# Miniprotein binders against Mucin-6 (MUC6): the designs that were tried, part 103

Target 1, 185 residues: Mucin-6 (MUC6), of Homo sapiens (Human) (q6w4x9r395to579)
Amino acid sequence: GHCSLEGGSFVTTFDARPYRFHGTCTYILLQSPQLPEDGALMAVYDKSGVSHSETSLVAVVYLSRQDKIVISQDEVVTNNGEAKWLPYKTRNITVFRQTSTHLQMATSFGLELVVQLRPIFQAYVTVGPQFRGQTRGLCGNFNGDTTDDFTTSMGIAEGTASLFVDSWRAGNCPAALERETDPCS
Key: E = the ipSAE of ESMFold2; O = the ipSAE of OpenDDE; V2 = 0.75 times the mean of E and O plus 0.25 times the DockQ between their complexes.

## First folded at step 20 (miniprotein)

Design ab11 (from fb1 with L16I L65I; at its last look DockQ between E and O 0.09; V2 from the best seeds 0.00; counts 0 for: pae E 13.4 > 1.5, placed apart)
Fold by OpenDDE base, look of step 20:
Structure ab11 (fold): chain B 185 residues (1-185), chain A 119 residues (1-119)
Amino acid sequence: as target 1 above (185 residues)
Amino acid sequence: SEEEKIKEIREEVKKILEEARKLIEEAKKAGDEQAVWLLEIAVRLLEEALKTGDPERISYALLFISMALITVAEKKGDPKAVELLEKAQELLRKALEENNPELIKEAIKLIKEAAELLG
């Protein structure tokens, strides 16, 4: 399964459902029992302009009971809040630079993350087949059905992205806005 | 020439790639799953870097293989190899900062030496 966060506010789920939202919060991108130590992948969005519609991905965070890895445009920060020289590795996670513009987080448990740092901060999540039907969050449920991808954290299927996205907020943040079309796409 | 330098670097990286593949087989035999995992990534990175010959990409790949080899070295209890690889990493970081292919070559020498110690 492949999930993408592109163009600042676009998401394509594991089931290939595209949607757009504008929010300035941290959201659960991926939760799964297949992630060890209660692991979760989160996406941090922030305001990128003056309007409410000008939001962008600014960081990706992997958090578990053992590890905290924050990937932003300028740095990779781990548990102690220290910027680390890459490559950085734990028991089953490694973060490294692929190119001048791309970072990768590789894991031994079937999660891969590629982050484009420039010119636009974008993220691409890949999960193994063992994750089918076992995922939740903004990337959807990876069950081959796009119609139920907007399942909230409470297990309710929503018809719109805004309520869906809001349900996956990891903090106290303003409500997300939905946009169906991007004139620049 | 710069082109010649890159050519030389490519040839030496190929040698490192071969050594890494050998180490993967050894790690498999030893049941060192972490080493296998890291070295396989390293191999892929090196292969990709060789396709372009880009010094920057090569440097990043070499940083990774150095890290992977340090993992192997630590498990085997070879502090000399660790030291060589740490120095290599320093050189590679400097190479990236200064855009200096000579530093890459120096790093490669250290990585090769370390790989030989671990083989």
Scores: ipSAE 0.680, ipTM 0.859, lowest interface PAE 0.7, mean pLDDT 93
Fold by ESMFold2, look of step 20:
Structure ab11 (fold): chain B 185 residues (1-185), chain A 119 residues (1-119)
Amino acid sequence: as target 1 above (185 residues)
Amino acid sequence: SEEEKIKEIREEVKKILEEARKLIEEAKKAGDEQAVWLLEIAVRLLEEALKTGDPERISYALLFISMALITVAEKKGDPKAVELLEKAQELLRKALEENNPELIKEAIKLIKEAAELLG
């Protein structure tokens, strides 16, 4: 399964459902029981211009009971707030420089993250087959059906990206207004 | 020179990649989708590391393919392969600590031997 976070706040789910949204928050990208230690992958979006409709990815966060690994657009990688030189390894995670413009987080539990640092900060998530039907969040549910990829944190399938995305906000963030969301969603 | 040592490592790692690809094809024929995904990720990581020529990145990629092979070895019930791969991981950790490419070469031999046992 592949999920991508591309410029212009574009997301393509594990089931290949594309959508766009405009929000400035941390969002749950992927939750799954297949991630150890209650792990979750999160995406941080922020304003990229003067309009609320101009938002972009600024960081990707892997959070578990043991780790909080942040890969940010300033190219600094931290774990639990401490900056790390690459390559950086925990027991089951390694973060390293793939190329001059790409970082990679590889894991023993079937999650892979590739982050493009330049020219535009983008992320590409790959999960193994054990994740089928067992994912939640902005990357969808990985069940082979695009019609229910917009399933909210309450388990309700929505027809629009904005309601779906707002349900996956992590913490207390402002909701995206209808005028701030992609009308094609 | 360091460039010559990296070229030697590249050649030996190609043998590991060859064996891993055989295991991928075997897993495809067996319908073991999990093994296919795990091994394909490990192969890609190692190939990407080789392009850099950076022995530290190569060492981390070798640690990951060792972890992938241990998962396969445990599923197959092959304790000898697990032992070889655990020794390889210890050598790679030490190679990273000491910046010692000879330990990388030793680990590569153990990984290749383990991969052959699993095939």
Scores: ipSAE 0.005, ipTM 0.187, lowest interface PAE 13.4, mean pLDDT 78
ESMFold2 (binder alone), look of step 20: mean pLDDT 82; pTM 0.806

Design ab12 (from fb1 with E12A K105L; at its last look DockQ between E and O 0.93; V2 from the best seeds 0.79)
Fold by OpenDDE base, look of step 20:
Structure ab12 (fold): chain B 185 residues (1-185), chain A 119 residues (1-119)
Amino acid sequence: as target 1 above (185 residues)
Amino acid sequence: SEEEKIKEIREAVKKLLEEARKLIEEAKKAGDEQAVWLLEIAVRLLEEALKTGDPERISYALLFLSMALITVAEKKGDPKAVELLEKAQELLRKALEENNPELILEAIKLIKEAAELLG
């Protein structure tokens, strides 16, 4: 399964459903029992301009009981709150520079993350087949059905992206705004 | 020339890849799953880097390989290998900063020496 966060506010789920939203919060991208130690992948969005519609991805966070890894445009911060020299590794996770513009987080448990740092901060999430039907969050449920990708954290299927996205907020923040799905806008 | 240096780097990396693959097999035999995992990533990165021949990408791949090998060296209790690999990483970082292919070659020599110690 491949999930992408592109263009500042565009998301494509594991089931290849595209949608767009504007929000300034931290959202759960991926939760799954397949992630060890209650692991979760999260996306941090913030304002990138003066208007409410100018929002963008600013960081990706992997959080578990053992590890906290924050990947932003300028730094990688780990459990101790300090920027680390790359490559960085733990028992099951490694973060390294792949190219001049791309970072990668590789894991031994079937999660891969590629982050494009420039010119636009974008993220690409890949999960193994063992994750099929066992994922939830903004990346969807990876069950091959696009019609139920907007399932909220409470298990309710929503018709709009905004309500769906709001349900996956990791903190107290303003409601998301829905826009038309145009990756070029 | 720069072109000649890149060619030399490519050849050196190919040889290093062979050594890395050997180490993977040894790690498999030893049941060191972490080593296998990391080294396989390193090999893949190097292979990808060789496709383009980009010295920058090669340097990043070598940094990862060095890290992977340090992990192996630490488990085996070989401080000499660790030292070599740390030095290699330093050179590679400098190579990236200065865009200096000669430093890459020097780093490869150190990595190779360390790999030989670990084999």
Scores: ipSAE 0.750, ipTM 0.889, lowest interface PAE 0.6, mean pLDDT 93
Fold by ESMFold2, look of step 20:
Structure ab12 (fold): chain B 185 residues (1-185), chain A 119 residues (1-119)
Amino acid sequence: as target 1 above (185 residues)
Amino acid sequence: SEEEKIKEIREAVKKLLEEARKLIEEAKKAGDEQAVWLLEIAVRLLEEALKTGDPERISYALLFLSMALITVAEKKGDPKAVELLEKAQELLRKALEENNPELILEAIKLIKEAAELLG
């Protein structure tokens, strides 16, 4: 299963459903019982350009009871707020550079993240087959059916990206702006 | 020439791959699951870097191999191997900053010496 965050505002789910949104918040990208220690992958979006309505991906965060690993567009990697030299490891997670423009986070629990730092900050999430049908968040539910990929945090399948995305906010952030209901690229 | 240095680096990396695979088998026999996991990643990164011949990718792969070997060295209680590998990482970071393939060759010598202490 592949999920991508591209072009600053575009998402493609594990079931290949594309959409776009704009919002200034941290969003739950992936939750699953397959992630140890209540782990979650999150995406941070912030204002881009001169318009209040345009936002783009600025960081990806892996959060569990043990770690808060932040990979940000400023190319600094932290764990629990402390900057780390790469390559970096914990017991189950390693973060390293593939090239000057690409970082990878590999785990022993089937989650892999590749981050393109330049020219545009983009992220590519890969999960093993054990995650099938076991995911929630902006990357969808990974069940092979795109019609329910917009399932909210309350378990409601939505027809629009904005309602779906807003349900996955981590905190009380402003609602995402409606620019398009479904990109269907 | 710089191209001749790149060929030297590629040959040295091929020999390190052979040593890394032997260390993987030793780590499996010892039940060191983290070492196996990290060393298998290091082997994949070095193999991919060799296919490109790109000294930047080779340097990043060698940095990772050095970290994996430090993990082994710490578990075995070999501070000399750790010191060699930390120096190799410093050389590799400088090689990346300066685009200097000679520093990559020097780092490989240190990594090989450390691997021999651990093997």
Scores: ipSAE 0.741, ipTM 0.901, lowest interface PAE 0.9, mean pLDDT 87
ESMFold2 (binder alone), look of step 20: mean pLDDT 88; pTM 0.891

Design ab2 (from pb41 with A65V L69K; at its last look DockQ between E and O 0.93; V2 from the best seeds 0.78)
Fold by OpenDDE base, look of step 20:
Structure ab2 (fold): chain B 185 residues (1-185), chain A 112 residues (1-112)
Amino acid sequence: as target 1 above (185 residues)
Amino acid sequence: DIREEVKKLLEEARKLIEEAKKAGDEQAVWLLEIAVRLLEEALKTGDPERISYALLFLSMALITVAEKKGDPKAVELLEKAQELLRKALEENNPELIKEAIKLIKEAAELLG
């Protein structure tokens, strides 16, 4: 399964459903029992302009009981706020630079993350087949059905992205705004 | 030639993977396999930056092996290599890459 966060406000789920939203919060991208130690992948969005529609991805966070890894445009922070030189590794996770513009987080448990730092901060999530039907969050449920990708944290299928996205907020943040998806995005 | 030297390192890394498999060191296998892939990709383009990043990862992977084996000399060599590679990236200096490769090779030989 491949999930992408592109263009600042565009998401394509594991099931290849594209949608757009504008929010300034931390959202759960991926939760799954396949992630060890209650692991979760999160996306941090912030304002990129003056209008409500000017939002962008600013960081990706992997959080578990044992690890916290924050990947932003400028740095990778681990171990409670310490910036680390790359490549960085833990027991099952490694973060390293692939190119001048791309970072990767590789894991031994079937999660891969590629982050494009420039010119636009973008993220690409890949999960192994063992995750099929066992994911939830903004990246969807990876079951081959796009119609139920907007399943909320409470297990309710929503028809709009806004309510879906809001349900996956990791904190108290303003409500997300829904916009039309650019077919060329 | 950096490319040729990297190819040699690839071969050494592959050998170390096999050894790690025999030893049951799953982490080493995992990391070294990533290193190999990165090096292979870097070789396709011949981009010094990509090569440097791949070598940084290889060094990290080998440090992991060295620490488990209790070889402080290898660790030292690899840490120096990483320093050189970082400097190489900053200065865009291929000579530093070559020097780093020498150190990595030496370390790999110690671990083999």
Scores: ipSAE 0.759, ipTM 0.897, lowest interface PAE 0.6, mean pLDDT 93
Fold by ESMFold2, look of step 20:
Formats: C-alpha cells, structure tokens, sequence
Structure ab2 (fold): chain B 185 residues (1-185), chain A 112 residues (1-112)
C-alpha cells in the first residue's frame, strides 16, 4: 500500500483514490493496530501563499507512546523535541538521508516514509500487506474499495473529501476547503 | 577505486548479515539489510554523495553489532568513519570517502 501527499495539498490513498483539500491543521494520516505503542502518522499543513487555496505540507510527525519524530520542511529532524543527527535509530525506527533532497524513515513494523525536502516538501507513505483493512485516517482504510476510503473518525463513510478530512483533524483548526469534492477512484 | 572498495565491503556486510541471523540478532539483520540495499543503489548511480549517505548508515548498523559484541575498538573506528563521511559530504571530498571505507573495513574484520 502507497499513500502520497503532494503539492497543492493533494492526497492519494492506499486504494489509489485521489483528492485534495485546503486546510491549516494537523491531520491524522494513518492509525493502525499494526503500529506499536498506539502509533500514528500525522501531517501538518499550513498556509503557503496569500489565498486560502494555497496550503502545503510543512511537516510529517510519527507519534507513539515512546517517540515523537518530527520531520519538518526546514530539514530539521527531532525526536521528543531533541534535534537528531542522521542517521538516527531507535529500537524499531531509523531515519536517514537517502540523498541531499530525500529523507527516509524505515521501521521494523512495516511502515516506511520517504520525504522529499526540495524543491517541494512532499511525503510518500508505504505500508506492508499486514496493514490491509487495518488503517484509518487521510490515507484511507486500505481495503481495496475506494467507495469507503472517505471513512471519518466516527466510522461514517462520507461522500465528500472535506467532511472526511475535517473529521481527522488533530487540533482546533478551521474546516478544510476544497475545490474538488469527489475525486475519481 | 571507490566502487571496487564498496563492492568488497558489500561482500563483508553480507557475511555479517548471515552471522547476525545465526546469532538471532534481529535488529542487526534489519539494519544491515537496509545498509546493503542503500549501497547497491548508490553503486548504480556512482554518486559519491549517495555512497557517503549509504556508508554512514552502514557504519551505524555496524556500531550496533560492535556494541552487542562489546568491541570498543570497532566502535571507535566506525565513529571515526562517520566523522570522515560527514566531512566528505560537507567538503565534497572523495578522498575522505576512501579513508572512511578503510576504517569501516577494519571494523568489519574485527567483527568477523
């Protein structure tokens, strides 16, 4: 399974359903019982221009009971608030530079993240097959069926991306704005 | 020739992976297998910068092995190799990459 976060706040789910939104919040990308210690992957979006339609990814956060790893667009990597030299490892997570423009987070539990730092901050999430049908969040539920990828945090399948995205906010933020409400599967 | 020295180091790393499997050292196997893949991809490009990042990772993986075996000389060599690789990246200096490979090879020989 692949999920991508690309420029213009564009998301493609694990089941290849594309959508976009315009929001300035932290959102839950991925939760799963396959992630140890109540792990979650989150995305931080902020305003990137003068209009509400200009929002972009500014950081990716992996949060669990043990770790809070932040990879930000200013190219700083922290764990639990401490800046880390790369390559960096815990028992089951490693973060390293792949090239001067790309970072990777690899784990022993089937989550991989590639972050493009430049020219545009983008992220690519890969999960192993053990995650099938076991994911929640902006990356969808990974069940092979795009018709229910917009399942909210309350377990309700929505027909619009904006209601779906709003349900996955991790903080007190304005509702997402979207120019396209129902992208193709 | 940096490419030939990396190929020799890949052979040593693969031997260490098999030893780590026999010892049940799952973290070492996991990290070393990543390191091997990074080096293989870096060799395809021939890019000294990608080679340096892959060697930094390999050094970290070997430090994990060295600490478990209680081999402080191997740790010292590998930490020095990482310092040289970071400097090589900052200065774009491939001679420092060659020196780092020498230290990594010495450490790998100590580890088996």
Amino acid sequence: as target 1 above (185 residues)
Amino acid sequence: DIREEVKKLLEEARKLIEEAKKAGDEQAVWLLEIAVRLLEEALKTGDPERISYALLFLSMALITVAEKKGDPKAVELLEKAQELLRKALEENNPELIKEAIKLIKEAAELLG
Scores: ipSAE 0.707, ipTM 0.895, lowest interface PAE 1.0, mean pLDDT 87
ESMFold2 (binder alone), look of step 20: mean pLDDT 85; pTM 0.856

Design ab3 (from fb1 with T71A R93K; at its last look DockQ between E and O 0.04; V2 from the best seeds 0.00; counts 0 for: pae O 5.1 > 1.5, placed apart)
Fold by ESMFold2, look of step 20:
Structure ab3 (fold): chain B 185 residues (1-185), chain A 119 residues (1-119)
Amino acid sequence: as target 1 above (185 residues)
Amino acid sequence: SEEEKIKEIREEVKKLLEEARKLIEEAKKAGDEQAVWLLEIAVRLLEEALKTGDPERISYALLFLSMALIAVAEKKGDPKAVELLEKAQELLKKALEENNPELIKEAIKLIKEAAELLG
């Protein structure tokens, strides 16, 4: 399964359902019992460019009971608040540069994250087949059916991306916009 | 001359790959699952870097291999191998900063020496 977070705030789920949103929050991309120690992958979006409503990905976070790994657009990687030289490893996670523009997090539990640092900060999430039907979040549920990929954090299948995305935000953040309102921004 | 240096680096990386594959088999026999996991990533990164011939990609892959071998060396209690690999990482960092293939060649020599100690 592949999920992508691309420029223009485009998301493509594990079941290949595309959508777009504009929001300024931390969102849960992926939760699964397949991630050890209550692990979750999260994305941070913030305002970008000159458009008031335009947002873009600024960081990706892997959080568990053991680790809080932050990969930010300024190319700094931290774990539990401490900056790390790359390549970096824990027992089951490693973060390293593949090229000058791409950074990778590989794990022994079937999660892989590739981050494009330039020209635009983008992220690509890959999960192994053991995750089928066992994911939640902005990347969808990985069950092969796009009609229920917009399942909220409360288990409600929504028809609109904005309600779905807002349900996966952390804290009190402004509601996401489903479409670009300024095509020249 | 730059092309000759890159050709030499590629040949030495191919030799390192053979040594790394042998260390993977030894780690499997020892039941060292972390070493197997890290070394298999390192081998894949080096193979991908060789396809491009890009010295930056080779340097990043060698940095990863050095980290993987440090983990092996620490488990075996081999401080000499750790010292060689830490020096190789410093040379590779400097090679990336200076775009200097000679430093990559020096790092490969140290990595091979460390791999022999661990094999």
Scores: ipSAE 0.706, ipTM 0.892, lowest interface PAE 1.1, mean pLDDT 87
Fold by OpenDDE base, look of step 20:
Structure ab3 (fold): chain B 185 residues (1-185), chain A 119 residues (1-119)
Amino acid sequence: as target 1 above (185 residues)
Amino acid sequence: SEEEKIKEIREEVKKLLEEARKLIEEAKKAGDEQAVWLLEIAVRLLEEALKTGDPERISYALLFLSMALIAVAEKKGDPKAVELLEKAQELLKKALEENNPELIKEAIKLIKEAAELLG
């Protein structure tokens, strides 16, 4: 399964459902029992301009009971808040620089993350087949059905992206705005 | 010798590059933009790694290639290829931890097999 966060506000789910939203919060991107130690991948969005429609992905966070990895445009921060030199290695996770503009997080448990730092901060999430039907969050449920990708944190299928996205907020933030997605994006 | 092993690795990587380039063209035809993007990065990384011959850089490049190929394999519905590539990734990770070029060679074998299945 492949989930992409592109263009600042575009998301394509594991089931290849595209949608767009504008929000300035931290959202659960991926949660699954297949992630060890209650692991979760989160996406941090912030304002990138003066208008409400000018929002952008600014960081990706992997959080578990053992690890906290924050990938932003300028740095990789770990559990203790230190910016680490790459490559950074833990028991199950390796973060390394592939190019001047791309980072990769490789794991031993079937999660891969590629982050484009510039010119636009974008992220690409890959999960193994063992994650089928067992994912939750903005990336959807990876069950081959796009019609139920907007399942909320409470297990309710929503018809709009905004309500879906809002349900996966990790904190108290304003409501997200829904926009139509360009299928050619 | 270590030098001989590295030489062999380099030769095998060159072969993988050719396969990757073929797959890029196929991905373009299929309209799989994500695959194209990932594979192109993989190719660049491998080319750079070949210039230095550094086993660590080679391993990272191969990890990236493996990830890219998994994307292709999943879309094509080839679970065998996925399995091979996942195993390759584990070997590469181990290679990095142990600084063992032999594991790199084994990983390349698996990646090559997977790439051939996808071509």
Scores: ipSAE 0.022, ipTM 0.301, lowest interface PAE 5.1, mean pLDDT 88
ESMFold2 (binder alone), look of step 20: mean pLDDT 87; pTM 0.877

Design ab4 (from fb1 with L45I; at its last look DockQ between E and O 0.87; V2 from the best seeds 0.00; counts 0 for: pae E 1.6 > 1.5)
Fold by OpenDDE base, look of step 20:
Structure ab4 (fold): chain B 185 residues (1-185), chain A 119 residues (1-119)
Amino acid sequence: as target 1 above (185 residues)
Amino acid sequence: SEEEKIKEIREEVKKLLEEARKLIEEAKKAGDEQAVWLLEIAVRILEEALKTGDPERISYALLFLSMALITVAEKKGDPKAVELLEKAQELLRKALEENNPELIKEAIKLIKEAAELLG
């Protein structure tokens, strides 16, 4: 399964459902029992302009009982708030720079993350087949059905992205906005 | 010439790849799953780097290889290998900062020496 966060506010789920939202919060991208130590992948969005529609991904966070890894445009921060020299490794996670513009987080448990740092901060999440039907969050449920990808944290299927996205907020943040039209289209 | 330097680097990296592959097999035999995992990544990204021949990409790949080998060295209790690899990492970081392929070559020498110790 492949989930992408592109263009600042676009998401494509594991089931290949595309949607757009504007929010300035931290959201759960991926939760799964397949992630060890209650692991979760999160996305941090922030305002990138003056309008409410100008939001962008600014960081990706992997958080478990054992590890906290924050990947932002400028740095990679791990446990204790220390910026680490790359490559970084734990027992089953490694973060490394592959190119001048791309970072990668590789794991031994079937999660892969590629982050494009420039010119636009973008993220690409790949999970192994063992994750099928076992995922939840903004990346969807990876069950081959796009119609139920907007399942909230409470297990309710929503018809719109805004309510879906809001349900996966990791903090107290403003409500997300849905935009139907791509201004770049 | 710069082109010649890159060619030399590529050839040396190919040799390192072979050594890394050997070490993967040894790690498998030893049951060191972490080493296998990291070294396989190292091999993959080195191979990718070689496709372009970009010194920068090669440097990043070598940094990873060095890290992977340090993991092996620590488990085997070889502080000399660790030291060599740490020095290699320093050189590679400097190479990236200065865009200096000579530093890459020097780093490769150290990595090779360390790999030989671990083989």
Scores: ipSAE 0.825, ipTM 0.922, lowest interface PAE 0.6, mean pLDDT 93
Fold by ESMFold2, look of step 20:
Structure ab4 (fold): chain B 185 residues (1-185), chain A 119 residues (1-119)
Amino acid sequence: as target 1 above (185 residues)
Amino acid sequence: SEEEKIKEIREEVKKLLEEARKLIEEAKKAGDEQAVWLLEIAVRILEEALKTGDPERISYALLFLSMALITVAEKKGDPKAVELLEKAQELLRKALEENNPELIKEAIKLIKEAAELLG
């Protein structure tokens, strides 16, 4: 299973469903019982242009009971708030540089993350087959069916990306009214 | 020439890959799953870097291999291997800052010496 976060706030789910959204929040990309210690992968989006409808990925966060690994567009990697030299290893996670423009996080539990730092900050998530049907979040549920990939945090399958994405917020969103008013042009 | 220096580095990396593969097989026989996991990643990314011939990609891959070998060396209680590998990492970081392939060759020498101590 592959999920991608590409420029212009484009997402493609594990079931290959593409969508775009505009938001300035931290969102849950992936939750799964296959991630140890209540692990979750999150994405941080921020304003990227003069219009409030222009947003882009600025960081990816892996959070568990043991770790809070942040990979940000300023190219700094932290764990639990401390900057780390690469390559960096925990017991079951390693973060290392592939090239001058790409970082990789590899794990022993079937999650892989590749982050493109330049020219545009983008992220690519790969999960092993044990995750099939066991995922929640912006990357979808990985069940082979694109029609229910927009399942909200409440378990409701929605037809629109905006309601789905808003349900996966993992922090305070500074501009909720911004999204409510942007569709009217 | 830069092309000749890269060819020399690639030849030395191939020799180092042979040593790393031997350590993977030893780790499998010993049931050391973490060592197998880290070393298999290291071999894969070093093989990918070797295909490109890019000294920067090779340097990043060698930094990871050195970290994987430090993990093995610490478990075996071999402080000399750790010292050699830490020196290799310092050389590789300097090689990346200076774009200096001679420092890559020196780092490979230290990594090979450490790998022999661990085998």
Scores: ipSAE 0.614, ipTM 0.854, lowest interface PAE 1.6, mean pLDDT 87
ESMFold2 (binder alone), look of step 20: mean pLDDT 87; pTM 0.883

